VHH binders against Uncharacterized protein P37. Designs and how they scored, part 26

Target 1, 216 residues: Uncharacterized protein P37, of Formosa agariphila (t2kn95)
Amino acid sequence: CDLEPQEKFRFDPEVDPQFTFGSMTTWEWLQTNPNDEFGFMIEAIKQTGLQDMYNSKTETYTFFLMKDPNWTNNGPGFFSREFNLKNTADRDPKEVFEDPAVDLDIVRNYLLYLTLPIYVDQGPDHLKTLDLPYTFETLSEDVNNQIMTIARDWNYVMQINDSPDLPTGNLGKINVPVGYHNYIFSNGNSVAHIFGLNNNGKMARRYKFGEPKMDF
Below, E stands for the ipSAE of ESMFold2; O stands for the ipSAE of OpenDDE; V2 stands for 0.75 times the mean of E and O plus 0.25 times the DockQ between their complexes.

## First folded at step 16 (VHH; framework vhh_lunsekimig_d3)

Design t5 (from q2 with R53S K100R; at its last look DockQ between E and O 0.01; V2 from the best seeds 0.00; counts 0 for: pae O 7.4 > 2, placed apart)
Fold by ESMFold2, look of step 16:
Structure t5 (fold): chain B 216 residues (1-216), chain A 124 residues (1-124)
Amino acid sequence: as target 1 above (216 residues)
Amino acid sequence: EVQLVESGGGVVQPGGSLRLSCAASGFTFSRFALYWYRQAAGIERELIASIYSGGSTNYVDSVKGRFTISRDNSENTMYLQMNSLRAEDTGLYYCAATYRIKYGSDTITFKDYWGQGTLVTVSS
């Protein structure tokens, strides 16, 4: 009984408050564009044809969702890091994804990288030991970016890819902000977490999505 | 809702054949390792056969050469072809699906889903 999740859960708040949305899917929720913060996420899903995955009422997923700054910030944002495409924050999302610099196969694999085929909430079920990384194989098919590590820190914040065990060249550290865990959709079949600032520069040399491995 | 539903059980003569199916829903079937288990009356549930996400298979000695596990990821269905059936094969047959989770350098845990079973009776 040394590592009982229920005993730990009983004696301290191990789980952020849950945000439940009944039968609403993640796709339906995103399309309401809460606080006008998901314009780029919505368009990314449309442009890559992944609507059915985010709109599933029956399949079990964990989604990591990006707000507009996760896409558009110069330097740490997706467009800057993957395509060297800057100054996108004030552009219409459709126009940005249609920019010749943007490779939609890479965008698609990034979204698949942000998706797990099992239910992982911020809680002790799969993440029992604090400050210990747990390793998951994502839905990504990109040769360099298939693995996600998740650790809960001592403030019960999910820390993504903050582990020396991460494969060389894999996507680097990012975190989920406090209070942005455990968005529960599709009657509990899916859970979503919303990313904080993307911190991709802290591991060994990172390959971009779509690059071949250099194994010499 | 995650479900594993077995079918294809029934009554068969010794030496006969049956094909069991395990229909899966509610999860990404291709990313899970799949298993058949058997439980006879008064005996603990025992592993019979495994098929991994990459397609490799394993069998216990008592069924090797007689049983064949397979998967069809396009139909989200696993199969067990059972040939040369014996009275000792009588029992309740379960399918299971497992996703491996690694933490630390050496520790592995699993997320498991289970079916409710299908009955196979081998009788004269």
Scores: ipSAE 0.144, ipTM 0.645, lowest interface PAE 5.8, mean pLDDT 82
Fold by OpenDDE, look of step 16:
Formats: C-alpha cells, sequence, structure tokens
Structure t5 (fold): chain B 216 residues (1-216), chain A 124 residues (1-124)
C-alpha cells in the first residue's frame, strides 16, 4: 500500500510584524494613535501619575495596553468589574476617572499589573518553547497581581495567564489573548502588546486594594 | 451590628463652614472605602466625596476645592469639612461604607452600609 505522502502541513504562524517607533515612547504613541482608541488608558495614566513610567526612554518595560472597550464594556469591562459602573463608554474618560466611585489606587495597581520590568516580545528569544507558560513579575503593588504568565501558542499568539501556576491570591484562570504584538518604543527599550477585545485583560485577584481577604 | 451615625449638620449662612462627622462601628473600618452622599429636595441622592482605604480621595466637581473628606481609622470616624457653603449645598448628607468581594471569576458583590443622614441647610 503506497502511503501517499502526507501533504506538507504548511505552518503559517500568525506572527505580527514588528512595529518600531524608535523616537517615540509608549506614552507618546498612545496620544498619537490615529484611531483614538486609548482615551481611557491615557486618562488612567494621568490620574494615577504613571506618565513617567509610560514615557520612559531608558527603562526596559513590557506594556500591555487596553483599548477603550476593555475599560468600558459592561460586564467584562474594567469599570463594570471594579466599580460596578455602567454605561461608561459614552462618558468622557476624565469624568469617569474623577467619579467618586472610582478608586484610583485600584486603577494604579491595574496599570502596574499590566507592566513588566523586563523586555518580552512575541518571538522565540523570550518565549522559547511553544505552549509553555513563562512566569513574569509585574510592577503591581498588589500581592495577588505580582505574577503574570505568558505563553506563545503554536500559532505564535501570546496568551496571558493561561497557566495553573498563578499565585494563590488569584481567583480563577483568566486567559487573555494578545491581539497585537511587538510595538517597540524608545529605540528598543520598551515593547508593548495590545489586548484583544474578546478577553479584556482581567486581573484574577480575590480582593482589591485595601479590601479584606475573602474568608472561605 | 454595623452602625454609621452622621452628625454636625445644621443651619449656616452662605459662605459659612460646617464639619460633618460619621462615627462607625461594627465592622473593620480601616478596610472600607467611605463615602459622603447628599440628597437635596426633589433630587436623587448623589455621591459627592470618597475616601478609600488607601487614603486617596475623589470629589464631584461641584464640591472640589470647597469640601475635604478625611478619615481617622483609630477613631473609626470619617469627616467632611465643608467650606464656602452655597445654597445649593442644602440637603440631607449620608455617610456610607462599602467594600467589594469577588465570589466568582467575574462576580463582584458590594457590601454597603448607610447612615440615617444629617441635615445641612444653607440659608441667608
Amino acid sequence: as target 1 above (216 residues)
Amino acid sequence: EVQLVESGGGVVQPGGSLRLSCAASGFTFSRFALYWYRQAAGIERELIASIYSGGSTNYVDSVKGRFTISRDNSENTMYLQMNSLRAEDTGLYYCAATYRIKYGSDTITFKDYWGQGTLVTVSS
């Protein structure tokens, strides 16, 4: 029985091209985005005083960026999850963050969670083995959100927190795919990745900043 | 039993000052976010000031620069210093304490405690 040669499975990984902005910081890029999709993130950074971090030219950071829908979508959105605020999509970002219901310490910690103090791109140099979650420390001051796992799947899609090795302070497994990869800033000192809209980059924590621990 | 008791309300002339207090008992005060609400006649209750467990504060625009919210965790008391009072500040002022608990992956439950309110009247 002449085994017909199995058609060569063409592996076509969905690797995003590298976008290099050598003369621009992440902060600057956020403000110049032509689609104006980062209004809430910009305001979050301003309100929390983290502009210098995002505007760094010398520090090596990995930033995970969230577009406006990740902030404002009812249910899965940041404001609905954290503060039970509804219908924020139609509101001015500044107004929302200045709302007495919004805890800026929580916002700050969320942004810090979305920041790694090391350079991690989508490629095999940092994520060498496919489908293997690598553990990274975040800049979060919340003990429950000081660890993030990143894996690169067979299609080179970066998956966040798709691992059982999350700290005990995390509640549940929150798998978040990255939608856009490898935005490089400040002459290669920092890299940013943008979350997709289907999974809103949730923090899998049991408690929020300043809140009591859950008694189970 | 959880209790929040407001005090310090009264009648004051425009431009005057009042200091409201909210005495709390029956819960871990230091872990709660605290709020001042007010309700004017014929208007829905509105959140005007917040102080969180970390000490950060937020205000509505109408009271910014005039009102100051603070807390003393050792005394389980929250304060609202109201300066430059206006007629539109008239209303019943409520103290509230809240924290959020996650029972599921995406389920957030808010625990809220409320006082009975203290009346503030700004009139010439």
Scores: ipSAE 0.018, ipTM 0.265, lowest interface PAE 7.4, mean pLDDT 81
ESMFold2 (binder alone), look of step 16: mean pLDDT 80; pTM 0.780

Design t6 (from t1 with G104K S105G; at its last look DockQ between E and O 0.03; V2 from the best seeds 0.00; counts 0 for: pae E 14.2 > 2, placed apart)
Fold by ESMFold2, look of step 16:
Structure t6 (fold): chain B 216 residues (1-216), chain A 124 residues (1-124)
Amino acid sequence: as target 1 above (216 residues)
Amino acid sequence: EVQLVESGGGVVQPGGSLRLSCAASGFTFSRFALYWYRQAAGIERELIASIYRGGSTNYVDSVKGRFTISRDNSENTMYLQMNSLRAEDTGLYYCAATYYIKYKGDTITFKDYWGQGTLVTVSS
C-alpha cells in the first residue's frame, strides 16, 4: 500500500496577501513593466523564445521573477556571474542580450530553472513547516542545475536553495530572498514570486550552467 | 485548465477484462505521479494502483496480479488494465495526478488533480 496524502490546510492568515489578476497571464503582466523594474526580464523572455510558457492560460507553473538589478548588478547580478559582463544597467536590454559575451542557451536554462511545473504559493499547502526546505524539480534542461529547494523562514519569506541536501554542483543558495509573494495569474493556473533586493543583492552559486560537474 | 478524463468503464461479467484510460492536459504530465482510486458503494475512495515518474508501480493486495497500471508520457495518458474481474471490483474508478517528494522518511505530496470517474460494473 502507498502512503495516502494527508488533507492539507488551505489558508494561513500569516502569509502575504494574494494578488489576483484574473485571466491576465504572467507575460501580459510583465509587459506592463510595473515600476519600470522588468525591462531585462521581458527581454530575456523574448530573446529565449519562452513567451508561450509565461503566457500559458492552461498549464500550471510557479515562476520566480527577477527585477533589473538581479540581472545587471556588478558582481552578484546574472550578467556578471554568468558572463563576466558588467556595467549593463544603463544599456538597452536588447543590446545587452545581443552582446557576444551572452550565451542565450544559458539565459534560457536559467529562466527554466526559475520555473516549477506545479503551483507553489507562500501558503502551507506545499511548505507546511517553517524553516524546513522542500525539494522541487525545475524545468531546467541543464543536468547540473535541475533542483530547487524552498523554505519559508520565520518571517514567511521564501528562501531559495538554503539547504545542505542540494546535489554538489547544483545552483547554491540564492542570497536574494523572495521579496513579493503570491501574484496569481491565468485564473489561478500560475503563481509568481518576485525576488527582492534588500539584503546584499548577491546571488551565490556553485557552478555555472553548462559546466561539467566537479568531483569532490 | 487542468483536466483528467477517465474512459473505458462499462459492464462486464466476472472473469472478464476492461482497460481504463485517463487522458491528461493542463500540467507537465511527465513530472507527476499517477494513481487509480476506486470507490465502491457505501465505502470511502481507496487507492488501488500507483505509477511514479520513473515508471515503478505499486498495487494493493486485492488487485495485485490482476491489474496493471501503465503510462504513456508522449500521449499524456495513463492506463489501467483490469483482468479476472470480480464482483468486488464494482465501483467508480478515479484517476489522480500528484507531484511529490520524499523528505526524511515522509512522502510529501503537492497539488492533487482528480478526474470525474468512470463506472465499472461486474455483474453476475
Scores: ipSAE 0.000, ipTM 0.237, lowest interface PAE 14.2, mean pLDDT 78
Fold by OpenDDE, look of step 16:
Structure t6 (fold): chain B 216 residues (1-216), chain A 124 residues (1-124)
Amino acid sequence: as target 1 above (216 residues)
Amino acid sequence: EVQLVESGGGVVQPGGSLRLSCAASGFTFSRFALYWYRQAAGIERELIASIYRGGSTNYVDSVKGRFTISRDNSENTMYLQMNSLRAEDTGLYYCAATYYIKYKGDTITFKDYWGQGTLVTVSS
């Protein structure tokens, strides 16, 4: 099967974003977010040298952000899946990434996979048709991780890689809904979405597009 | 060429055990998550076990505590140890892997690769 990624484009939504941080980059926000739940992602970015990407003020990106539990949960968690590391939740992120079992190239490609070179928000202008998975190219250097699908339902819940058109392998990687949407950074140049819990993509907090009172 | 070949199926009595094998070739085995599926007569194929690159595993509830998925990256082989087998475990068992190919720079082709399956029959 041949997959054609969506054309590269930038869209300025006509609706108010869920969260707007025009004066901040994604990198800056990660470090100062209210809940401080991105310790592992921050360390991952540092260890892989991708700070400039996340700290971009002019480039157009869509970032998918992974909270600490998505890194540390046994089974579906990143460290468990990739490196068979257990009980990482209580460990210092720096210590975990310095574990000899951790391959930073894999971490790098994972972060790159979670990054699109175009602006994609939750809105119907980007994902017009309901329950239709749109295929996007990622920045991953791993040929096996260079495509991602995004769909939205009637409640504007974004589903990642929840598509019957994807191979089984993709479903086994990331197939969870987005929990939080439309964090806009860098004066609208970048948008970030935060993954829900990795629970086979069937259960997550449901938020409507444009809903103002959401948790970070 | 990517190939998956299952083996180890057979007839076993309830409460018995079987060990299935899946020999893989044609791709970098260690970089992929692998899966066991099964298909009972008249029922859609179902995912029953997953093993990720790092070795972590996941199971459907119906086989938890009875089945164990494992992999040997040095031998490019995945296993399914099935204990305490039940009649409802009867079916054709498949191993699966995903394979992607870069095509013309901007396009990607992909396939789900399946073996031919190995039949497991649990009957008294």
Scores: ipSAE 0.000, ipTM 0.245, lowest interface PAE 10.3, mean pLDDT 80
ESMFold2 (binder alone), look of step 16: mean pLDDT 82; pTM 0.788

Design t7 (from t1 with K102R; at its last look DockQ between E and O 0.01; V2 from the best seeds 0.00; counts 0 for: pae O 13.6 > 2, placed apart)
Fold by OpenDDE, look of step 16:
Structure t7 (fold): chain B 216 residues (1-216), chain A 124 residues (1-124)
Amino acid sequence: as target 1 above (216 residues)
Amino acid sequence: EVQLVESGGGVVQPGGSLRLSCAASGFTFSRFALYWYRQAAGIERELIASIYRGGSTNYVDSVKGRFTISRDNSENTMYLQMNSLRAEDTGLYYCAATYYIRYGSDTITFKDYWGQGTLVTVSS
């Protein structure tokens, strides 16, 4: 039986932008998103004075966005990891950031870490080789947080910091898959990706935003 | 020596009022976030009210509109005005103060001080 070599079905999903917001910035979108799940990120941006960065129409950025649970979850959440603050999920974001335990410099550097000064989408133009971590510089002022690695797997799931090449001592570094990809803003000048929660490694779909049947 | 001393607890009828005080000493009071906790019999201790460094306040739903937390930094004292008391408000009430100190970029040391508690009994 000459088993014809099964043509390796290379699932090469067309990488299209998930959603394009040509008329608005990332900052504007954060405030108007339908799920209203970015309260802590919005407040973080305000408290650190980084609105102009997120509201840029001309600069080229890649933003990684974190929903409220990524801020407030005990253990893996930002406030728990960085400040040992518990039970922040039920608190007003403004009140949490006004807590003396919260260091706004750390918050600022965290947001800067979540920002690349270049445009990086999920597609093969930036992440050509599968399962290979590419190293990018961040905007963080912290010497321990100036690089981020990004890899994409065969399902086009973008993995952050899944690499041995990270500097030693990276405490509290993000190591989670991206849940939603390629939110394009400012007429293509900036792109945002939204982190999933923990190891929610689901196959990245072309169009996830606005689809009622899609789970975050 | 750091001390937090609660006072003002006692027995009160339903619908009554009490005012708790927490006198602090031994630390820079104005830099701390302050909290009231309570613990009913057989139940875990719960946070009921918070007052932050800037004076902002937060309450759990069960005490909203009835309890008011305040602070006097000049006297190093925190207060809890409790109105319209209910049987379910019975418990040991604790005051707490929390402060965090950052060393460098990655190291944070926190201080968490607690009082001994004052008993509040709401009974007909």
Scores: ipSAE 0.000, ipTM 0.197, lowest interface PAE 13.6, mean pLDDT 83
Fold by ESMFold2, look of step 16:
Structure t7 (fold): chain B 216 residues (1-216), chain A 124 residues (1-124)
Amino acid sequence: as target 1 above (216 residues)
Amino acid sequence: EVQLVESGGGVVQPGGSLRLSCAASGFTFSRFALYWYRQAAGIERELIASIYRGGSTNYVDSVKGRFTISRDNSENTMYLQMNSLRAEDTGLYYCAATYYIRYGSDTITFKDYWGQGTLVTVSS
């Protein structure tokens, strides 16, 4: 059946994917553990006491979410990069976060670094010009890792920390761009973006979280 | 601040031509479907022309062959070239920009921005 002529002219077949979840919070969604891929993210949030932030129905946040391989991959994964802790993929997430090598203050600040106190979707509002990085302050309290840059490339993929303007001491370029954009939660108060899972490195950085700031 | 600003409206003789512009600030057009609407006095506004992200266009029958919609994404500007104007083309012309997304199998509106309108009067 054909649409009315004006309704036909309203729809553009070239649209980006978008996910909206009504009143569901990011924390509620994560706890459904979609595709069994967020066990480490869930446990990181529990171990660091950040549940209320991810569960806010009213505060405005942008979250960057990590799937299990972003945590566990030997070499590029978070546990390898931050703690030299490898072969974590087959372990119970609770046991991994309780491993003596893991510093939970570092984990907490990493989660805060992946959280912005403003709403930044992959749309054109804050990211007006393609291939132009925009600077945002994160919630991280770590002196060396407070700033994130975000750009949209010509394929409308978010690129994190791919900017020559990053200040000294911030995390360097993320090797894997955010591939899953615009998961909308809490009736539009929060948006989440999910890191991709390619085999290349996850993140390059100048300093580990918690390291003293060098004088320059 | 997100804005759409129309310009180029005015008074023109029947049979004349007029070019409307719509400039965006606070966002970029490139991912948006863009539209011109017209509202005559006492009537609800009607969609008259559309131009999609890929550059294809549609027109309502009453303006086909007389009006041409175009976009310049590098200037964040859309245009409506109006030729062979008639008295019934008189009205307030609005630009609109809509960013659609796919949610499951559905296409839904994510952002829908509107201008304030520019007046076109076709009169002798």
Scores: ipSAE 0.000, ipTM 0.248, lowest interface PAE 11.1, mean pLDDT 77
ESMFold2 (binder alone), look of step 16: mean pLDDT 80; pTM 0.777

Design t8 (from t1 with K111R; at its last look DockQ between E and O 0.01; V2 from the best seeds 0.00; counts 0 for: pae E 18.6 > 2, placed apart)
Fold by ESMFold2, look of step 16:
Structure t8 (fold): chain B 216 residues (1-216), chain A 124 residues (1-124)
Amino acid sequence: as target 1 above (216 residues)
Amino acid sequence: EVQLVESGGGVVQPGGSLRLSCAASGFTFSRFALYWYRQAAGIERELIASIYRGGSTNYVDSVKGRFTISRDNSENTMYLQMNSLRAEDTGLYYCAATYYIKYGSDTITFRDYWGQGTLVTVSS
């Protein structure tokens, strides 16, 4: 009874299991809404007009995906300050994003920030040295917030922006690691990783690099 | 485009045999668990046979010993050999393909594809 994904041809014991989806795109996979956990991600992509990027069959991307708890917020933090998402409990994501107080330009820019124009799986090809942040340029259109660092910790888990070398004003350390690695789409043109959750079931609060850490 | 196409249905007398085929395209066939479902008039669709990625099989009690599920990953095709057919086997037979992962102790189902069905009628 082999229930595991088929391994890549390259032998590398450091690589997490790869979940391959053939010609399916990241957008097509998201719309299946696995475990009903991606409603906010789906709606954010629709409302910001980024469907074609996530649906590309030919372009090379690395996507960082957020589950619904990464979006919802009951207090100060990454999403309450950056996305202006309010009163999210028990609401349809469509109603939340259609609120005219929601800053869709900021949401769009952070979706682009969480997208790399290069294929970076969790393996050693780009991330060979453990506990060492490697620098990548994102698709963010915010010239002051375009850089992401990725390090693999000693458990081979991706840590995002855990680096002293980020430019002032760039998004700082995301306080939760990637929870799930190596979702492979579009016949291997794209790979996605899914953020984990903090101890409260949500993405940790954001701090811009070079600004005082805030405790709300 | 993902596609599952059943064939091999028809009319047969009790005690007869049929072989159903399910031809697949548009996805990585070898990575999916495969299933045959049956739907008789007035009841909901029921799972009757499964074959997993490693080749293990499972059957509902009513078809054990009479039906055999198999897969040919080189031809992207699953089969159901149906022997000793009974009137109760009459129905629309669907193939299905499911992708799931094992992540630690958890199993997560990501995709469930269905064919359009092939009719099997067992009558005298």
Scores: ipSAE 0.000, ipTM 0.103, lowest interface PAE 18.6, mean pLDDT 77
Fold by OpenDDE, look of step 16:
Structure t8 (fold): chain B 216 residues (1-216), chain A 124 residues (1-124)
Amino acid sequence: as target 1 above (216 residues)
Amino acid sequence: EVQLVESGGGVVQPGGSLRLSCAASGFTFSRFALYWYRQAAGIERELIASIYRGGSTNYVDSVKGRFTISRDNSENTMYLQMNSLRAEDTGLYYCAATYYIKYGSDTITFRDYWGQGTLVTVSS
């Protein structure tokens, strides 16, 4: 039986187009976003004093950006997870960040975690093998937050922290697919990816405050 | 050899105070985030407090305002000051440290270290 070579179904992956903002920084873009969905991200950057990082024109960064629902109480939002703050979605970002329950060092750490010191796009140049998590260093000052894994699936969708190899101490880490890819800023020096809504997202951490279940 | 050794546990009345210590050896203490866990009888171990390298802290709600986690990098020791203790605080308390080692550009090894625990009993 001459097994006809199964035609390699070349899955044409849906790669998001690159959005190039050559004359604009990530910081500038965040502020001018037409949907105004980055209010908490903007305030977080201001409160932590990281504007210069996001406004860099010369440094090479990969930024992972979080829309307001990822910060607030849409699912396991940042404020819910880290500070047990409820109903933040309807609050002014500045007011929320000024809440005594909010630790700005933790916020800073989170933003730094969401920043890589290298350029990583959706394409095969950085993520060559499908469904393989590649490990990247972040700018976080917390040793447990200095590692992020990124994989791409057959559709070239980036999956963040979809790896069982993350350390136990990685608390509150996002394990969700990127929703929007390859926003290029500063004449190609930096790239940003935007997380999707965390509706079906998993937590990368193996344990949580208030939860007895731990994966040792 | 990497070691974490808890101490300071004991029996205390409700409303009392205890101070737990976790002495670390065999690794660079200042590079690590540290944690306190506890395990009550019949209940799974839970994370109750964290202190990061920069000194920031986080607590589970049930211990907020009563417990204080701190670290002394010069002594390689982490502390948990427990005030206003309650019966529900009874359990075995563990300290933990997580770190990674980078080998080259692409390889990272993770390690989690745990102590043996110290028993805290809050009883009238």
Scores: ipSAE 0.007, ipTM 0.251, lowest interface PAE 9.9, mean pLDDT 82
ESMFold2 (binder alone), look of step 16: mean pLDDT 83; pTM 0.800

## First folded at step 17 (VHH; framework vhh_lunsekimig_d3)

Design u1 (from q2 with G54S; at its last fold request DockQ between E and O 0.03; V2 from the best seeds 0.00; counts 0 for: pae E 4.0 > 2, placed apart)
Fold by OpenDDE, fold request of step 18:
Structure u1 (fold): chain B 216 residues (1-216), chain A 124 residues (1-124)
Amino acid sequence: as target 1 above (216 residues)
Amino acid sequence: EVQLVESGGGVVQPGGSLRLSCAASGFTFSRFALYWYRQAAGIERELIASIYRSGSTNYVDSVKGRFTISRDNSENTMYLQMNSLRAEDTGLYYCAATYKIKYGSDTITFKDYWGQGTLVTVSS
């Protein structure tokens, strides 16, 4: 989908810019592999067995969907950061996930970190005050990655983990703009925010998965 | 099941006060802009107060300074505090919840829910 038109939208407290897909679930949408940009996301979900979560029509979720560059060395590189894998952009997603260096439990927790059990769009819903970061709990089972902050500005730009009150992470950047779009699935039960180089979205976790509990 | 249920209506003397409530269930309340409408006898239903998701409010001139709309997302309830009531305020009061989206250049009502109304009678 073309996200650029949303940049032209004026903030309206009554109306949100949305891309709605009716009864389609996030999983169903992902399986179409739009623009061939979600190969790693699709494989990650399959390998971790989280299809039912992404395919839910009854539960309310906010999903952060990571385009391929977020997984590979073309971007911030999930596999590089977590498993020290190189040149993953040139490899088949299935082959990468079958690499013995890849821990699927870490991958699972990453996906769960990218999931909120509530509906959070780019409007003044949970993010009532503009440019104010709000704290949310993730579904991650990793205690170090169970918190995410989100702010929203008047241009429908979400800023993640960009809060002065948030403890600094141990690796890389921890803040990122999500972009200008809301992808609405399951007749409004779930919303997805897409991260990729094309919309300047580069997801960064606060702490490396698998590390001991840190005080923060 | 989606429900909007108004309450708090009744008979009150001019100059009196009432507080209406609209209890919502079956949908994500916080995602919706909320509205109070009223319909007097022989008159078309009119929008009188709005409260958006941000908490910002809007009123028609006839109720400004007298009515206050508010929402409690934790309780899935919208309120209308009505002070200095007048005979012309008599009518059936409806609450509504709408979720509007902008898709391209179009504004679309994605969801639109209505209550059954509560009667407010201002009479001496």
Scores: ipSAE 0.078, ipTM 0.492, lowest interface PAE 1.4, mean pLDDT 85
Fold by ESMFold2, look of step 17:
Structure u1 (fold): chain B 216 residues (1-216), chain A 124 residues (1-124)
Amino acid sequence: as target 1 above (216 residues)
Amino acid sequence: EVQLVESGGGVVQPGGSLRLSCAASGFTFSRFALYWYRQAAGIERELIASIYRSGSTNYVDSVKGRFTISRDNSENTMYLQMNSLRAEDTGLYYCAATYKIKYGSDTITFKDYWGQGTLVTVSS
């Protein structure tokens, strides 16, 4: 079997290089746990039963992937923001997700929020301008958190939810930009983008996941 | 890989009926608006029927009351029931799926997918 990543390099000064992994799925790549940075992402996918989505060889998705600090940071991190659960960075991910404070339905919808049902890379064909954001409907079923805006800054980096076009009550600006773009999986059916690690700011707080629909 | 595959075309007499199918794969079918287009020889492709995510439909005047578009999200399939066929209905029938987004205040097509078409011939 040829499961090695396939490398594709193209020069375009306005976009990041693209990296291809042949028939390898996003789930298969994650499970290699590159640089030991995806333990919480892997466990979140397992605990919520979303393996088949990340492992699809035929369906078209865009995934946004979180490294362990995106989960465990004691401010903008997922556990502290959604559950007031802190000091998770050095704990076994399985034990953290088994904590009674953790609502797995919220974890599932957060992963779905970070998934688009269409292929969006950081190339000229999809995000063509620096002027205006693009507004996408995610796979999230949370009534207040279904919309993601994507813009790119002057460095051609994706900025998530940095837009006045977000519905009132939707998850606000994510203060860490996408740090790594264009990881291409499943023979080009799916692309993944990875959030950066350097998050020193607070995420704007509108609604948590799992709240009733807000009228205003 | 995304695919849209039309079937059900053929030769019919005026006043006859056909049911076209569009089988979809490789994308989240329920999140797309779906369309039937037709193209007669020497003419630009024209939109004839739409079905949106909500199930709402729209038809061009020349097919209203004769054609019915429907979708089955559990089977990833769209249909066009064509009744009371006329010679003017002859052409290639294409299914299409679009993913629409907002760009600023505008709604735009971010991506569309197209089938290869199925031929419908209505002969006198």
Scores: ipSAE 0.410, ipTM 0.770, lowest interface PAE 3.1, mean pLDDT 83
ESMFold2 (binder alone), look of step 17: mean pLDDT 82; pTM 0.795
OpenDDE, look of step 17: ipSAE 0.000; ipTM 0.243
ESMFold2, fold request of step 18: ipSAE 0.000, 0.304, 0.011; ipTM 0.127, 0.698, 0.338
ESMFold2 (binder alone), fold request of step 18: mean pLDDT 83, 83, 83; pTM 0.806, 0.806, 0.809
OpenDDE, fold request of step 18: ipSAE 0.034, 0.042; ipTM 0.464, 0.468

